# Ledger of designs, part 32: VHH binders against Apical endosomal glycoprotein (Mamdc4)

Target 1, 160 residues: Apical endosomal glycoprotein (Mamdc4), of Rattus norvegicus (Rat) (q63191r268to427)
Amino acid sequence: SHHMATDFETGLGPWTQLEGWTRNFSAGSMVSPAWPHRDHSRNSAYGFFLVSVAKPGTTAVLYSPEFQGSVSYNCSFTFYYYLHGSEANQFQLFVQAQGLNTTQPPVLLRSRHGELGTAWVRDRVNIQSAHPFRILLAGETGPGGFVGLDDLIMSNHCIL
Below, E stands for the ipSAE of ESMFold2; O stands for the ipSAE of OpenDDE; V2 stands for 0.75 times the mean of E and O plus 0.25 times the DockQ between their complexes.

## First folded at step 21 (VHH; framework vhh_7n9e_1)

Design g3 (from f2 with S110H; at its last look DockQ between E and O 0.70; V2 from the best seeds 0.69)
Fold by ESMFold2, look of step 21:
Structure g3 (fold): chain B 160 residues (1-160), chain A 121 residues (1-121)
Amino acid sequence: as target 1 above (160 residues)
Amino acid sequence: DVQLVESGGGLVQAGGSLRLSCAASGFTFSDYWMYWGRQAPGKGREWVSFISRSGTYTAYASSVKGRFTISRDNAKNTLYLQMNNLKPEDTALYYCAKYTEGSWTHEFDHWGQGTQVTVSS
């Protein structure tokens, strides 16, 4: 079994930051009381994660590379997220088909919001697409809040 | 009792402009990503654009990129589509929609009844 995993310790890996996400570590910021005290991948104040640093009420977006379609198997995507410090924090996961015959809107697979405490939360989605696709991860930070991502893991059914 | 009511359609000449509105009620509008779609006679539904809850992120189908602009006013619970440089192939029933989580075919999304846009040569 071969995985694509991104723990942000040396950069963004194959992911593209479009707006409002940045790589950081727990001990590197004194700006927000909602800042995670530890990352997920290394369980360390000095391990790295992505944070939404867009101004409150703006949307941070991050795209996966393009994956090939498959009608036979699901691509499984496991990820860790962190919503703390505001009831207005938001996180969404979309799948956007990329093929010439794709006329459907991006699909909203996950929507999470609010205050989820100080622990990283694991989730998993299964993607079955006949067309090439990208995953879009979106975060919006509420006032005084923090939205984070770590450990983005694609199963061996996710084919580039 | 989610309601989405589109308006602003009509008959326009090619090269013209229209601004569509979508009045939302029965849900907390600012909590949802929204999208526009369209359906020409005898054709399937076609995605046009979507917009984040705050309105700060937008994306467009390639057929309309550069000509259409999606926006929203969360204080007025209203979604907009500014359509410029209209072409006959833009003729369709335009509808707005509210996302539902986990709806792979969009069958559980909430859609408006639509507003007709007809572009003559």
Scores: ipSAE 0.621, ipTM 0.851, lowest interface PAE 1.4, mean pLDDT 80
Fold by OpenDDE, look of step 21:
Structure g3 (fold): chain B 160 residues (1-160), chain A 121 residues (1-121)
Amino acid sequence: as target 1 above (160 residues)
Amino acid sequence: DVQLVESGGGLVQAGGSLRLSCAASGFTFSDYWMYWGRQAPGKGREWVSFISRSGTYTAYASSVKGRFTISRDNAKNTLYLQMNNLKPEDTALYYCAKYTEGSWTHEFDHWGQGTQVTVSS
């Protein structure tokens, strides 16, 4: 069993940033009241999180490393997201499995839109895959808004 | 009522090009990620490419990367797939699909009937 938890305090960990997401904190970085005041992991203005600062309509994308589930136990992915400052904010979670011969299309497991307030929102998805899989976290920031991520946690039975 | 209608398929020689279109209706096209898939004879469905709402992010299956280009015109409610340097192994029924939040077993809420692409040697 392997447990992967990424709190972004020291970096992205095994996650791969493709576009849009930036690692940041609130202290001295608040350019808008919609900016996260604290991270989730440390509940601190000096704690780090990921935030989409892309232009509206530009998708921020983050990929996980490849995981393998267990036959006996399902994988679960717990994460915290932040959607504030715009009704046009969007966060989406995809899972893409690698089949025996072909990669499967990403499966959209979570889609959140709009203004959710100044709080980090906890969410959890269950992933039952017979094949290795990756998680895709996508954010799209609306005008004046921010989409954030923190504390990405895979369950112990997911093998890295 | 969600409708996806693919077109642009046909017979083409290896090395040739085709441009597929997917006309979308019955939903707000610009609010959804879109997907191209294909199914070759005797094989299961495989993904080809997907594109974000605005089109700013795209991804491709390894088998088509560098040869295929997905794009969209949200004003025209149309999804495109430019296929260059086609190979016989690209022969398949190509279909487009709309992403909808679901479960592991329900990733799409709709896809079209598909358009046939046949690549001869």
Scores: ipSAE 0.746, ipTM 0.876, lowest interface PAE 0.8, mean pLDDT 92
ESMFold2 (binder alone), look of step 21: mean pLDDT 81; pTM 0.819

Design g4 (from f8 with L103F; at its last look DockQ between E and O 0.80; V2 from the best seeds 0.72)
Fold by ESMFold2, look of step 21:
Structure g4 (fold): chain B 160 residues (1-160), chain A 121 residues (1-121)
Amino acid sequence: as target 1 above (160 residues)
Amino acid sequence: DVQLVESGGGLVQAGGSLRLSCAASGFTFSDNWMYWGRQAPGKGREWVSFISRSGTYTAYASSVKGRFTISRDNAKNTLYLQMNNLKPEDTALYYCAKYTEGFHTWEFDYWGQGTQVTVSS
C-alpha cells in the first residue's frame, strides 16, 4: 500500500498550513534544555521534526490538507509526538469537517499531556467524517517544556 | 460533576450586541478546550466557536466570523461569547460545551442548559 507519509527530512510535505510550529533539527537549534537530541524518523541530531515555537502557554496549530470524506474506519493517521521538560505540556488532535453546509464542531480524538521522557511516542487514530475534513494538531508547551511532532502517516484509504 | 451554566441572553434588536457568559465547575477548566454551539428553532445544533485552553487560539463558524468573539478567564472558570452586529438569523438557544475525548460525534460532550438569544428584525 502507498501511505502518505511526512518525515520532514526534505520539507513540510503536505503540512504547510501551520502557526507556532516550525521544522527544525536537534543539532542546529537548542532553544530549550528539553529539546530532543535526535529526531524520530532518522534517530539523528540532523534528522528533522516539527517543534512548537509558540511562547510557553500559547497554542501552536497545524492543519492537514483537505481529505475527501471517509465514512469507514480504514482511514487512519499514525503520528509520533514528543513531550518533555514540563508536566504542563499538552497535545491535542482534532478532526474538523469542511464545507459550507457543515454544522459540526471539531471532534477531539486524542488529548495527551505531561512529561513523557526523552523518547518519541507513537499513536494512531481512525478517522471518520461524512464531509471533507482536515486534521488539526495542537501543541502547547509548559514552562521549560518542549512539544514535537514527527513521522505523520496517513493510510492509503485517506484520499486527497 | 461537570456543570456549565450559561447566562447573558435576551431580546435585542438587529445590529445590537450581547455578551454571553458560561460558569464552569466540576473539572479543571484551564486544562480544557471549550466551545459554543447554538440551536435555532426547528434546526439541529450547530457549532459557533472554539477556544484553546490558554485562550490563544480561536476559530469560528463562517456565519459568525468577524461578528462574534470567544474568550475565557481561567482564573474565574468562565467562558465568554461577545456577539456584535446581531442578525435575526442568530436567534437561538446558545450552549457552552466541554470536549470528551475519543468520540466521532459531539453528542457525548458536556453541554450546559443554554441561554436564549432572540434578535428582532
Scores: ipSAE 0.613, ipTM 0.854, lowest interface PAE 1.7, mean pLDDT 81
Fold by OpenDDE, look of step 21:
Structure g4 (fold): chain B 160 residues (1-160), chain A 121 residues (1-121)
Amino acid sequence: as target 1 above (160 residues)
Amino acid sequence: DVQLVESGGGLVQAGGSLRLSCAASGFTFSDNWMYWGRQAPGKGREWVSFISRSGTYTAYASSVKGRFTISRDNAKNTLYLQMNNLKPEDTALYYCAKYTEGFHTWEFDYWGQGTQVTVSS
């Protein structure tokens, strides 16, 4: 098994398939009061996180690398998200497995909407899959809002 | 109650085109990702394409990529699937589906009755 934890402090890590997300920090930011003041990893204005820079109503998407679970243990995915500045903000987590003979759609495991304040919100999902899978993290910002991601952590039982 | 009604299927020759529609009601269509699935005779249900709530992001199964186009009109609560260069292996009952949070298996609770697409060689 391989443990994967991405805090975005030095880069994107293996989370390189993305559209509409950018790696950024808060120090010196003149963007908006709704902008994250600190990252979650370091609790610092100079700490990095992902933030959706897509226009309102445009979906930002981030794909994980391919993971493989074990028969004995389910994978656990812990992550932190930031939804502030608009009631129209949306964050969704999908899991898409690659079946042997069938193509399966992404499964929606988590959906969050609206204004959640200036705090990073911790969440965790358990992923049970007999086949290799990828995680899709989708964000959509409302007008004046921001959707952020930080500290994406896959459990040790998952193989990268 | 959630209701999905597919239409636009029919018989078409290989290489032909069809445009499927899915009329949605009973939920806020514009807040939900949607997808198309299909089931061929003797086969399990397979994913075809999905689209984000705003329609700005789409994805396709490898078997239909480059030939099919998913779109939506949120003002009309309608999901579409433009199918070009159809092949006999595209023959199936096509379903429109709404995502529902919480499933850890590959289950989906809202499907339409489907529309039959038959592609002759």
Scores: ipSAE 0.766, ipTM 0.892, lowest interface PAE 0.7, mean pLDDT 92
ESMFold2 (binder alone), look of step 21: mean pLDDT 83; pTM 0.835

Design g5 (from f8 with D109E; at its last look DockQ between E and O 0.71; V2 from the best seeds 0.62)
Fold by OpenDDE, look of step 21:
Structure g5 (fold): chain B 160 residues (1-160), chain A 121 residues (1-121)
Amino acid sequence: as target 1 above (160 residues)
Amino acid sequence: DVQLVESGGGLVQAGGSLRLSCAASGFTFSDNWMYWGRQAPGKGREWVSFISRSGTYTAYASSVKGRFTISRDNAKNTLYLQMNNLKPEDTALYYCAKYTEGLHTWEFEYWGQGTQVTVSS
């Protein structure tokens, strides 16, 4: 088993397949009051997080590395997201499994919309899969808003 | 009620092209990611392509990548699948589908009746 926790403090870790997300921090980078004032990992203005930089109406996507679950235990994915500055903000979590001979369609496990305040929101999903799978984290930023991600944590019994 | 109606299928020779359409109603089309799936005779349903709500992000199964193009017209509540360089192995019933949050069954909750695509060698 492998425990993967990515706090983005030193880089992207294995979350390197991305489009429309950027690694950033608060200090000296805030262009709007809606920008995260602190990251979640360190609760610091100098702590790093991912933030969507896509134009409104453009989807930012982030793929996990491939994970393998256990027969005895479902994988648990804990993450923190930030939706502020626009009611049009959207965050979605998909899981896509690789079948025996074909890739399965992504399954939407979580969808969040709108303005959730200046706080990082904790969430967790349980993932049951007989096949290797990847997580897709999608963000769409509304006008004047920001969608952020931090502290992506996969449970120990999942294999990377 | 969610309704999806596929059209555009037919018989085509290998190397040919088809354009599938999916008319959506009963939900806010522009707020939903959509996807195409297909089921060949004697096989299970397989994923073909999906598209984000705005259409700015698309993904494809390896078997159709480079040949198929998914798109959408949110003003018309319509999903499209342009299929070029069709192969006999593309023969299948093609389904348009809508995602539903919370379903972790690897199945699509909402899909249409499908449109038949037959590619002859």
Scores: ipSAE 0.639, ipTM 0.849, lowest interface PAE 1.0, mean pLDDT 91
Fold by ESMFold2, look of step 21:
Structure g5 (fold): chain B 160 residues (1-160), chain A 121 residues (1-121)
Amino acid sequence: as target 1 above (160 residues)
Amino acid sequence: DVQLVESGGGLVQAGGSLRLSCAASGFTFSDNWMYWGRQAPGKGREWVSFISRSGTYTAYASSVKGRFTISRDNAKNTLYLQMNNLKPEDTALYYCAKYTEGLHTWEFEYWGQGTQVTVSS
């Protein structure tokens, strides 16, 4: 049984970038003053993370692979995010059930906004779904701001 | 207090088009993801579409994908649903909702009476 962890050091891993996220590293800080000086996974200017490159006020989205459902165990998802340089930065985490005749809306598990300083912030959600599901991570940068993601870690109960 | 007022429903012929509106008040509309749901007579509620705060990301239930378009005007605090190529099975009460953070948000949030759409053969 293994954790699924994505630290972005060699790519996106199992995550699908739909629009507006790109993989980068801190030593490229010439992109924006709000750029993280260090990533989370390696605590290094040369460690990689995802950054929202969408125009300010547009939505960057990233989807997980489909996970199997379980009625017995929660799938625990730990992640690190970075919101700096603008009070208009936004981050949302949704879970969307999959399957025939899906009638449920995606569920908003986390919504974070604004200026959170120059440190990566850890958060964790527990997902219980009887049906297969995907996780959607959405980011929106404010003017002059930066929205980042690193270290997306799924527990061993999150089964592909 | 949050208010969501749906309008624009009515009777349309199969193959026709209709545009729904949802006027929002009592919250910061531009800070919220929004969605449309519907409920046909004698059936449970179902999700139709959602849209990001800026309107730049949208997704749809498979039953309406390619036919319906969700949009928003943040300056007017208004959410829209353009419905094209309507079918009798689209007959339902349509309602809009805002997202609320938390696990129990699996349930639809309904803040008004909705707007009835009836599609004739």
Scores: ipSAE 0.547, ipTM 0.809, lowest interface PAE 1.9, mean pLDDT 79
ESMFold2 (binder alone), look of step 21: mean pLDDT 81; pTM 0.817

Design g6 (from f8 with G55D; at its last look DockQ between E and O 0.71; V2 from the best seeds 0.00; counts 0 for: pae E 2.1 > 2)
Fold by ESMFold2, look of step 21:
Structure g6 (fold): chain B 160 residues (1-160), chain A 121 residues (1-121)
Amino acid sequence: as target 1 above (160 residues)
Amino acid sequence: DVQLVESGGGLVQAGGSLRLSCAASGFTFSDNWMYWGRQAPGKGREWVSFISRSDTYTAYASSVKGRFTISRDNAKNTLYLQMNNLKPEDTALYYCAKYTEGLHTWEFDYWGQGTQVTVSS
């Protein structure tokens, strides 16, 4: 299949519209007790992930590129996330239709919060939109917490 | 019971301002993203704005950006919409809403009964 995957090992890939997120790795100088010991894509302390660096209590945001709409098939989005070190951590996934006169709000597909342990968690959403759309990923750390993302994977039906 | 009660609507001349309030209960308000929508006579519902749970991220429909400001007071469980430079096309029933996760549609989100805003020339 010809899916699009971003493992952050060489950069941000298509995920260039962001605020409050940065690319980093576990063995780097910004390690804290809440950080994962290994990334997901390489299972390595030197593998890269995306981490929220917004001030605690401040929302970090990340937008996908714009995907084409279709009524015939679903765009499948798989992602891995890591929430540790605070019960106040938050993560949300929205889909927002794009276009000249969009009348719909962003749609909330996933909301996760708190302390989820020391393993990367896999999840998947299926997106059907007749309009062009973007995925919005939002994260918010609690004090001393960590919110991270790795391995953002879009299926063949997610067309740029 | 999720309960959302809007207030602050009324009749205002074009160019004027109104501040809408939405009192929320029956859920943990401070853990939820919230939004405003509106419905003009004879039309479907239209998104206006949303706000993150901590109020540090907001976004707006293009038709209201720069004129409307969404805000919240988590201690009072209240969502606000400050509406400036109102235009006749802003005439609508305005309602606040709470997301329902995972439905791929906003049709079944929780929303209030709304408050009427009428803008005259």
Scores: ipSAE 0.536, ipTM 0.814, lowest interface PAE 2.1, mean pLDDT 83
Fold by OpenDDE, look of step 21:
Structure g6 (fold): chain B 160 residues (1-160), chain A 121 residues (1-121)
Amino acid sequence: as target 1 above (160 residues)
Amino acid sequence: DVQLVESGGGLVQAGGSLRLSCAASGFTFSDNWMYWGRQAPGKGREWVSFISRSDTYTAYASSVKGRFTISRDNAKNTLYLQMNNLKPEDTALYYCAKYTEGLHTWEFDYWGQGTQVTVSS
């Protein structure tokens, strides 16, 4: 069993499959008041987080590595997201399981929209899967908005 | 109420093409990721293709990848599925659906009545 906690401070960790996301920080990078002033992990202007760099109306997608659950315990995924600067901002969390022979359709577990303020929002989802699965984190920015991610934490009962 | 109406199915020879349409109403189409599913005789419903709010992100089942193309026209509240190089194993009732938060099972929701696609050898 391998616990996975990614705070993006030293890199992407196992979250290396991504489109439209970039690792960044606040200090010297603020182009808008809506930009995160601090990361969540270190509460620092020099702390790193992921932010969507996709143009408005374009979906940024981050793929997890493959996880395996336990028959005795469900997986728990805790994460922090940032939605600020536009009511058109959107964040969605999907889970997609790999069946014995075929990939199953993604399942939408969380959907958030709008302006949530200058704050990192904590969320947690429970994932029950009889098969290996991946998590898809999708972000779409509205005009002038920002969508961010930080501190992606999978429970210890999930195997990486 | 959510309403999805599929059309464009029919009988086609192997190697042929069809273009399915799905007219959506009762919800904000442009705010929702959409997908196509299908159910062949004697089989369970299976996932075919997936599209984000825009056509920026698309995904396909391995069995149809390279042959099928999902797209959407948000101005027309319509989802499309271009099916090329059709095979007999593509014969199925094709459903259009949208995702709903809170599903913890690998099942479709809010699907229409479907449109029948039959591919002959």
Scores: ipSAE 0.382, ipTM 0.708, lowest interface PAE 1.7, mean pLDDT 90
ESMFold2 (binder alone), look of step 21: mean pLDDT 80; pTM 0.812

Design g7 (from f2 with D31E; at its last look DockQ between E and O 0.66; V2 from the best seeds 0.69)
Fold by ESMFold2, look of step 21:
Parts: C-alpha cells; sequence; structure tokens
Structure g7 (fold): chain B 160 residues (1-160), chain A 121 residues (1-121)
C-alpha cells in the first residue's frame, strides 16, 4: 500500500489552495524577519514550503481532497508547522465529514498559537470518520509573524 | 463558566427576516471560531454556519447559503446570524456554539440553550 506525502517541492500535490496560502522558499524572501531560514522537507534555504500570505488578522484556509471513510482504521495525518515572529500567530486543523444527509459542523482537532521559535514543529492527528471527509487547515498571522506548513503526510489508511 | 445566550428568535411569515444574537461570556471570545446550528422538531442538530476568530472567513450549509449571513463583533463579545428570505423549512431551535479542540462528536463544544425561530407558510 502507500501513503500520501506533500513536501511542496513540485507544487501542491493533491491539496488545493483556496485562500491566503502560497508556495515559497526560504532564501528568496525578505517579506518578514520571521521567515524560516530553512524549509522542513529538505532542510534547505531553497526547499519549498507553504506560507500564509493573508494580511495579519485574516484567515488563510487550505483544503484536502475528499478521503474515503473507514469504520476499521484511523487515517493518520502528520504535518509540520512553523509559528514565529508573533505571539498572535494561529493555526487550526478541522475535519469535516462529507456526504451526510444532515450537514455537521467541521470538527476542530488541533488549535495551536503563539511564538514557537525558529524550528518546524511536528504534529499528528488520527482521523476517525466512518464517512468521507476533508481536512481544513487554517492559519492566521499576528503582526510581523509567520505561519508555515510543510510535509503533509497521510498514512496508507487515508484513501482518496 | 462559558455562557452563550441566544436571542432574537420569534414567529415570522415566509419571506421575512430575523437577526439572531449570541451573547458570550466566561472565555476570551475573540480567540475562538464560533458556529450556529439548528434543531428542527424530530431531527438531530444541523450545522448552519461557522466563522473564524477575526470574522474574515465564513462558510455556510448549502441549505442557507445566500440567505443567511454570520458575523461577529469581538468588542461586544457577540455572534450574529442575519436570516433573510425565511422558509418554513428554517423552523428550528437555533443555537450558537464555541469550538473545543478534539471534540470528535462536538460533545465538548460549548453551546447555548437556543432561540426558537418559527416560520409560517
Amino acid sequence: as target 1 above (160 residues)
Amino acid sequence: DVQLVESGGGLVQAGGSLRLSCAASGFTFSEYWMYWGRQAPGKGREWVSFISRSGTYTAYASSVKGRFTISRDNAKNTLYLQMNNLKPEDTALYYCAKYTEGSWTHEFDSWGQGTQVTVSS
């Protein structure tokens, strides 16, 4: 079987850009002092990552494709995020079940905030959904801050 | 100590409008995503809309898109739902809710007691 990994080196992979995120790299930007010195996937100033470019206080949102549900297995989602340059930086991960007769609210699985230094931080969620679902990633910068994503990895139980 | 108090419901003719309010206390309102849900007689709870912390991102259930508008005033700790072109199918108890991290069934989300909206044909 296989897993899905997106390191942003050749584009967005199966993820869609809906509002306020863009692919970029460390050495090419003077946008913010909080800019990562290196991406995560290649540990390089020239490796690519996803960055929020929404103005401070405005929410950037990125959606996954729709994954199949499972009653037997959890879909494991591992990701790396970067919150630096402001105590007001925010990151949220939602999962929204699809195909239900009565639409349900997205479920908030992770909420992270503040100043986490200059290192990429690893996190993982186990997604438990009997129905098809999408992952929603939201970022919001504080003044002078930076919110980044890299290495979005879905386990082999996460089926498109 | 989280308190969410909805108001603004009532009886209205089809095609009419109502504005719901949700007064929040006991938490830092501006730090949380919020949502509206509703529960019609004999049905489970249904999502209506949610809104980001700043109010700059909103999304709606397809059944209400284009007719309902969610908003918030973080200085007043108040969430709103403007409901236009109401239909009998919109009859329900409407409640606002505060997200809680890791609530797979929304069991740990905080929500109010709701305000009744009744739309007559």
Scores: ipSAE 0.645, ipTM 0.855, lowest interface PAE 1.4, mean pLDDT 81
Fold by OpenDDE, look of step 21:
Parts: C-alpha cells; sequence; structure tokens
Structure g7 (fold): chain B 160 residues (1-160), chain A 121 residues (1-121)
C-alpha cells in the first residue's frame, strides 16, 4: 500500500502538469478579489496551491502517476478545488485506465462548472479499476475567474 | 434535445484521407468536451479521440495517434476528425459524443447515427 498526498507546498510532487496550472500563493500575489485568499492545506496566505491562470479558452491539465488498486479495496481520491470569479469556470476529473495492450478511454468522474464562492470545496471519488490508472485533472478558467486545486490525496491502499 | 449528426465518411483506399464532421445541437456545445468513437464490424465500440471544450487539449487512442487529428469550431457547433494515412483496420462506423459524468463507462452517452468509414486494401 501507498499513500500519496500532495499539498503543493514544496512542488507538484509526483503530479505532472502539461499546461495551464501554476503553483502559487495568496500573499502579495492577488491581482483579483477572486484569487484564493489562502490555501487549503495550511489555511495560509503563504500556503501554496495550484491555480489555472490560463487565458480563457485554454485548458489546464494535470495528471497523476500511475496507480494500481487493491483487490480488496477500491482506491479513493480526495481533493479540494476552487471555482470563483466566473460562471464559465470548469473543473473536471478523469480517470484513464491502462489495458493490457491499449489505453482505455478517459472516464469523466466529476465535472463542476460555474461560480462556487470563495471557499475550497472538498470532493471525493471512488476509483474502481482492474487495470493501472491515472487521474487527469482539467481546469478551464472563465473571464475574471480562477480554478484552483489543493490537497490531492489518494487512499493508502492504492499502489504507485 | 441533444442531436449529433456525423458526416464525411466514405470509401477510401489505404493511405488515403477523410475528414469527418459532427454537427451538434440541443446543448451548449462550447461547454462540453467532445470525443469520437468507432465500432468496427464484430467488435465493440472503441475510443478514438477527445478534445477539451476550448480545443486546446486533445488526446488520441494509440492506434490512431499521429494519423488522426481532432478539432472543433465552437462558433459552428461542429466537431471534426481529420483522418490521414487510413488503414483497413480503421474501417468502422464513427460516432461523436459529448462528455458528461459517467461518459463511456455506462454507454449512455448521446451519440449520433454515425458515419461509415471503409478503408480498402
Amino acid sequence: as target 1 above (160 residues)
Amino acid sequence: DVQLVESGGGLVQAGGSLRLSCAASGFTFSEYWMYWGRQAPGKGREWVSFISRSGTYTAYASSVKGRFTISRDNAKNTLYLQMNNLKPEDTALYYCAKYTEGSWTHEFDSWGQGTQVTVSS
């Protein structure tokens, strides 16, 4: 078993960003009232989080390392997201499994849209997969909005 | 009522090209990730490609990567699939669909009627 928790305080950990996401904090960095005032992990203006600062019309994509579930227990993924400043904000969580010879299509497990306020929102998904899988976190920021991520936590019975 | 109408299929020789279109209506096209799937004779439906709502992120099945290109025109509510260097194994009925929670897993997605692509040797 392995427990992977990423709070972005020191980096992206094992996560890989393709584009759109930036690691940042609140103190001295707020350019808009819609910007997160504090991170979730430390509840601090100096705590780090991941935020999409991409231009509207750009998709931010972050993907996990490959995980393997346990035979006895399904993996669970707990995460915190931030959607504020635009009704056009979008956050989506995909799971993509690796078959024996082919990659399976990504499965959309969570889709959130719009303005959710100034709070970090806790969410959790259960992931059942007979094959190794990766998690894809996608964000798209609407005009004047921000999409944030923090505290990405995989259950301890998932294997890296 | 969600409608997706695929077109552009046909008969083509191996190595040839086709460009598929998917006309979408009945929903806000620009708010949804879209994807292409296909079903070959005697086989199950398989994933081909998907694209983010803005079109800035795309992904492809390994079998078509480097040969197919997915794109979209949100102003025209249209999804495209440029297929180059077609192979006989690409022969299938091609469908487009919008991504919603639970998409693909439950096979309850809104799919069009499909457009037939036949690649001869």
Scores: ipSAE 0.742, ipTM 0.878, lowest interface PAE 0.8, mean pLDDT 91
ESMFold2 (binder alone), look of step 21: mean pLDDT 81; pTM 0.821

Design g8 (from f8 with E107P; at its last look DockQ between E and O 0.64; V2 from the best seeds 0.00; counts 0 for: pae E 2.04 > 2, SAP .67 > .668)
Fold by OpenDDE, look of step 21:
Structure g8 (fold): chain B 160 residues (1-160), chain A 121 residues (1-121)
Amino acid sequence: as target 1 above (160 residues)
Amino acid sequence: DVQLVESGGGLVQAGGSLRLSCAASGFTFSDNWMYWGRQAPGKGREWVSFISRSGTYTAYASSVKGRFTISRDNAKNTLYLQMNNLKPEDTALYYCAKYTEGLHTWPFDYWGQGTQVTVSS
């Protein structure tokens, strides 16, 4: 078993940034009141998190390494997200399994929209997959808003 | 009601090209991730390609990667699939599909009537 926890304090860890996300912190970087005042991991202005810097009409995408669940236990994924500053903000979590011969289509497990305040929101999804899978985290930032991610935690019975 | 209408299919020789279109209505097209699927004779429905709301993120099934290109025009509420270097195994009824907010379970989405693509050897 493997417990993968990414708090972005030292980097992206095993996550792969395709586009749109940036690793940042609050202190000295707050260009808008909608910007996160602190990260979730350290509850600090100097703590790091991911934030969407995609222009309006673009999608920020981050994807995980390949995971494999166990027969006895489903994987669970706990994460914290930040949606503030725009009703047009959107966060979506997809799971994409690798089939026997081809990759399966992404499956949308969580979708969040709008203005959720200045707090990091905890969420958790259970992932049941007979095949290896990756998690895709997508963010789209509305005008004047910010979409953030922090503390991405896979359950310890999942295999990396 | 959600409506998806595919067009652009036809008969083409191997190595040829086709461009499929999907006209969407009944929902805010630009707010939805979209994808193409297909169903070959005697086979189950399979996904082909996936595109984000803005079109900046795309994904493809292994069997079509490098040959097919998904795109969208949100101003026209239209989804496209450019298919190049077509092969006989690409013969199928091609469907346009809308992702549903919340829990999305493949293949239970909104699908159009499909457009037939036939590739001869």
Scores: ipSAE 0.331, ipTM 0.683, lowest interface PAE 1.8, mean pLDDT 89
Fold by ESMFold2, look of step 21:
Structure g8 (fold): chain B 160 residues (1-160), chain A 121 residues (1-121)
Amino acid sequence: as target 1 above (160 residues)
Amino acid sequence: DVQLVESGGGLVQAGGSLRLSCAASGFTFSDNWMYWGRQAPGKGREWVSFISRSGTYTAYASSVKGRFTISRDNAKNTLYLQMNNLKPEDTALYYCAKYTEGLHTWPFDYWGQGTQVTVSS
């Protein structure tokens, strides 16, 4: 069985950016006090991560490829996020069922907000969907803040 | 207490248009993703559209894409749904909803009583 992991060191991997996320590294913007000083995957000022560069109050969206339905609860998604520089920073994780005749809204699995300091925070969700699905990751920066993502890992039971 | 009040429904002929409004109170509207859903007689609830808290990201169910437009006015605490080229299959009770954190079910934090839309041939 195969897993899907994206550490952004060589691009977005299988993820698709709509707007507002960009791949960057800490030394690329060291003048900003809210900018992540180290990435997560390499623990380095030169390791890469995604950061929201959308204007404050503008939604940055990243979505996964389509996965087959997963009713076993063995499909899990682990991710690292960064919220710093503003109490108005926001991060949301949705799962949207795909396919003809699906009627369910995107399901909000995680919502995080505010000022979490300079550390990357780990989280994990278990994903169940009777239908094919995709993951949507949304970030919204507050004034002077940054929202970051690194190390997006789908378990080997999440099947493309 | 959280309250969502829908309005703007009515009877309309196929091909017509309606604009729905949802007045929100009792929570910080601009901090929340919002969506419209509908329920036709004898059917389960169906998602229609959702919108990010800033209004800059929107998405639609395939059955309404290109015909319906979701929008919001955060200064007025109001969510809108512009419905064009209405079809008889759009006949339903339409409700607005505030997202909550959930796990693969139809949880609602809050939803209104809805506004009826009836589309005749």
Scores: ipSAE 0.517, ipTM 0.805, lowest interface PAE 2.0, mean pLDDT 80
ESMFold2 (binder alone), look of step 21: mean pLDDT 82; pTM 0.824

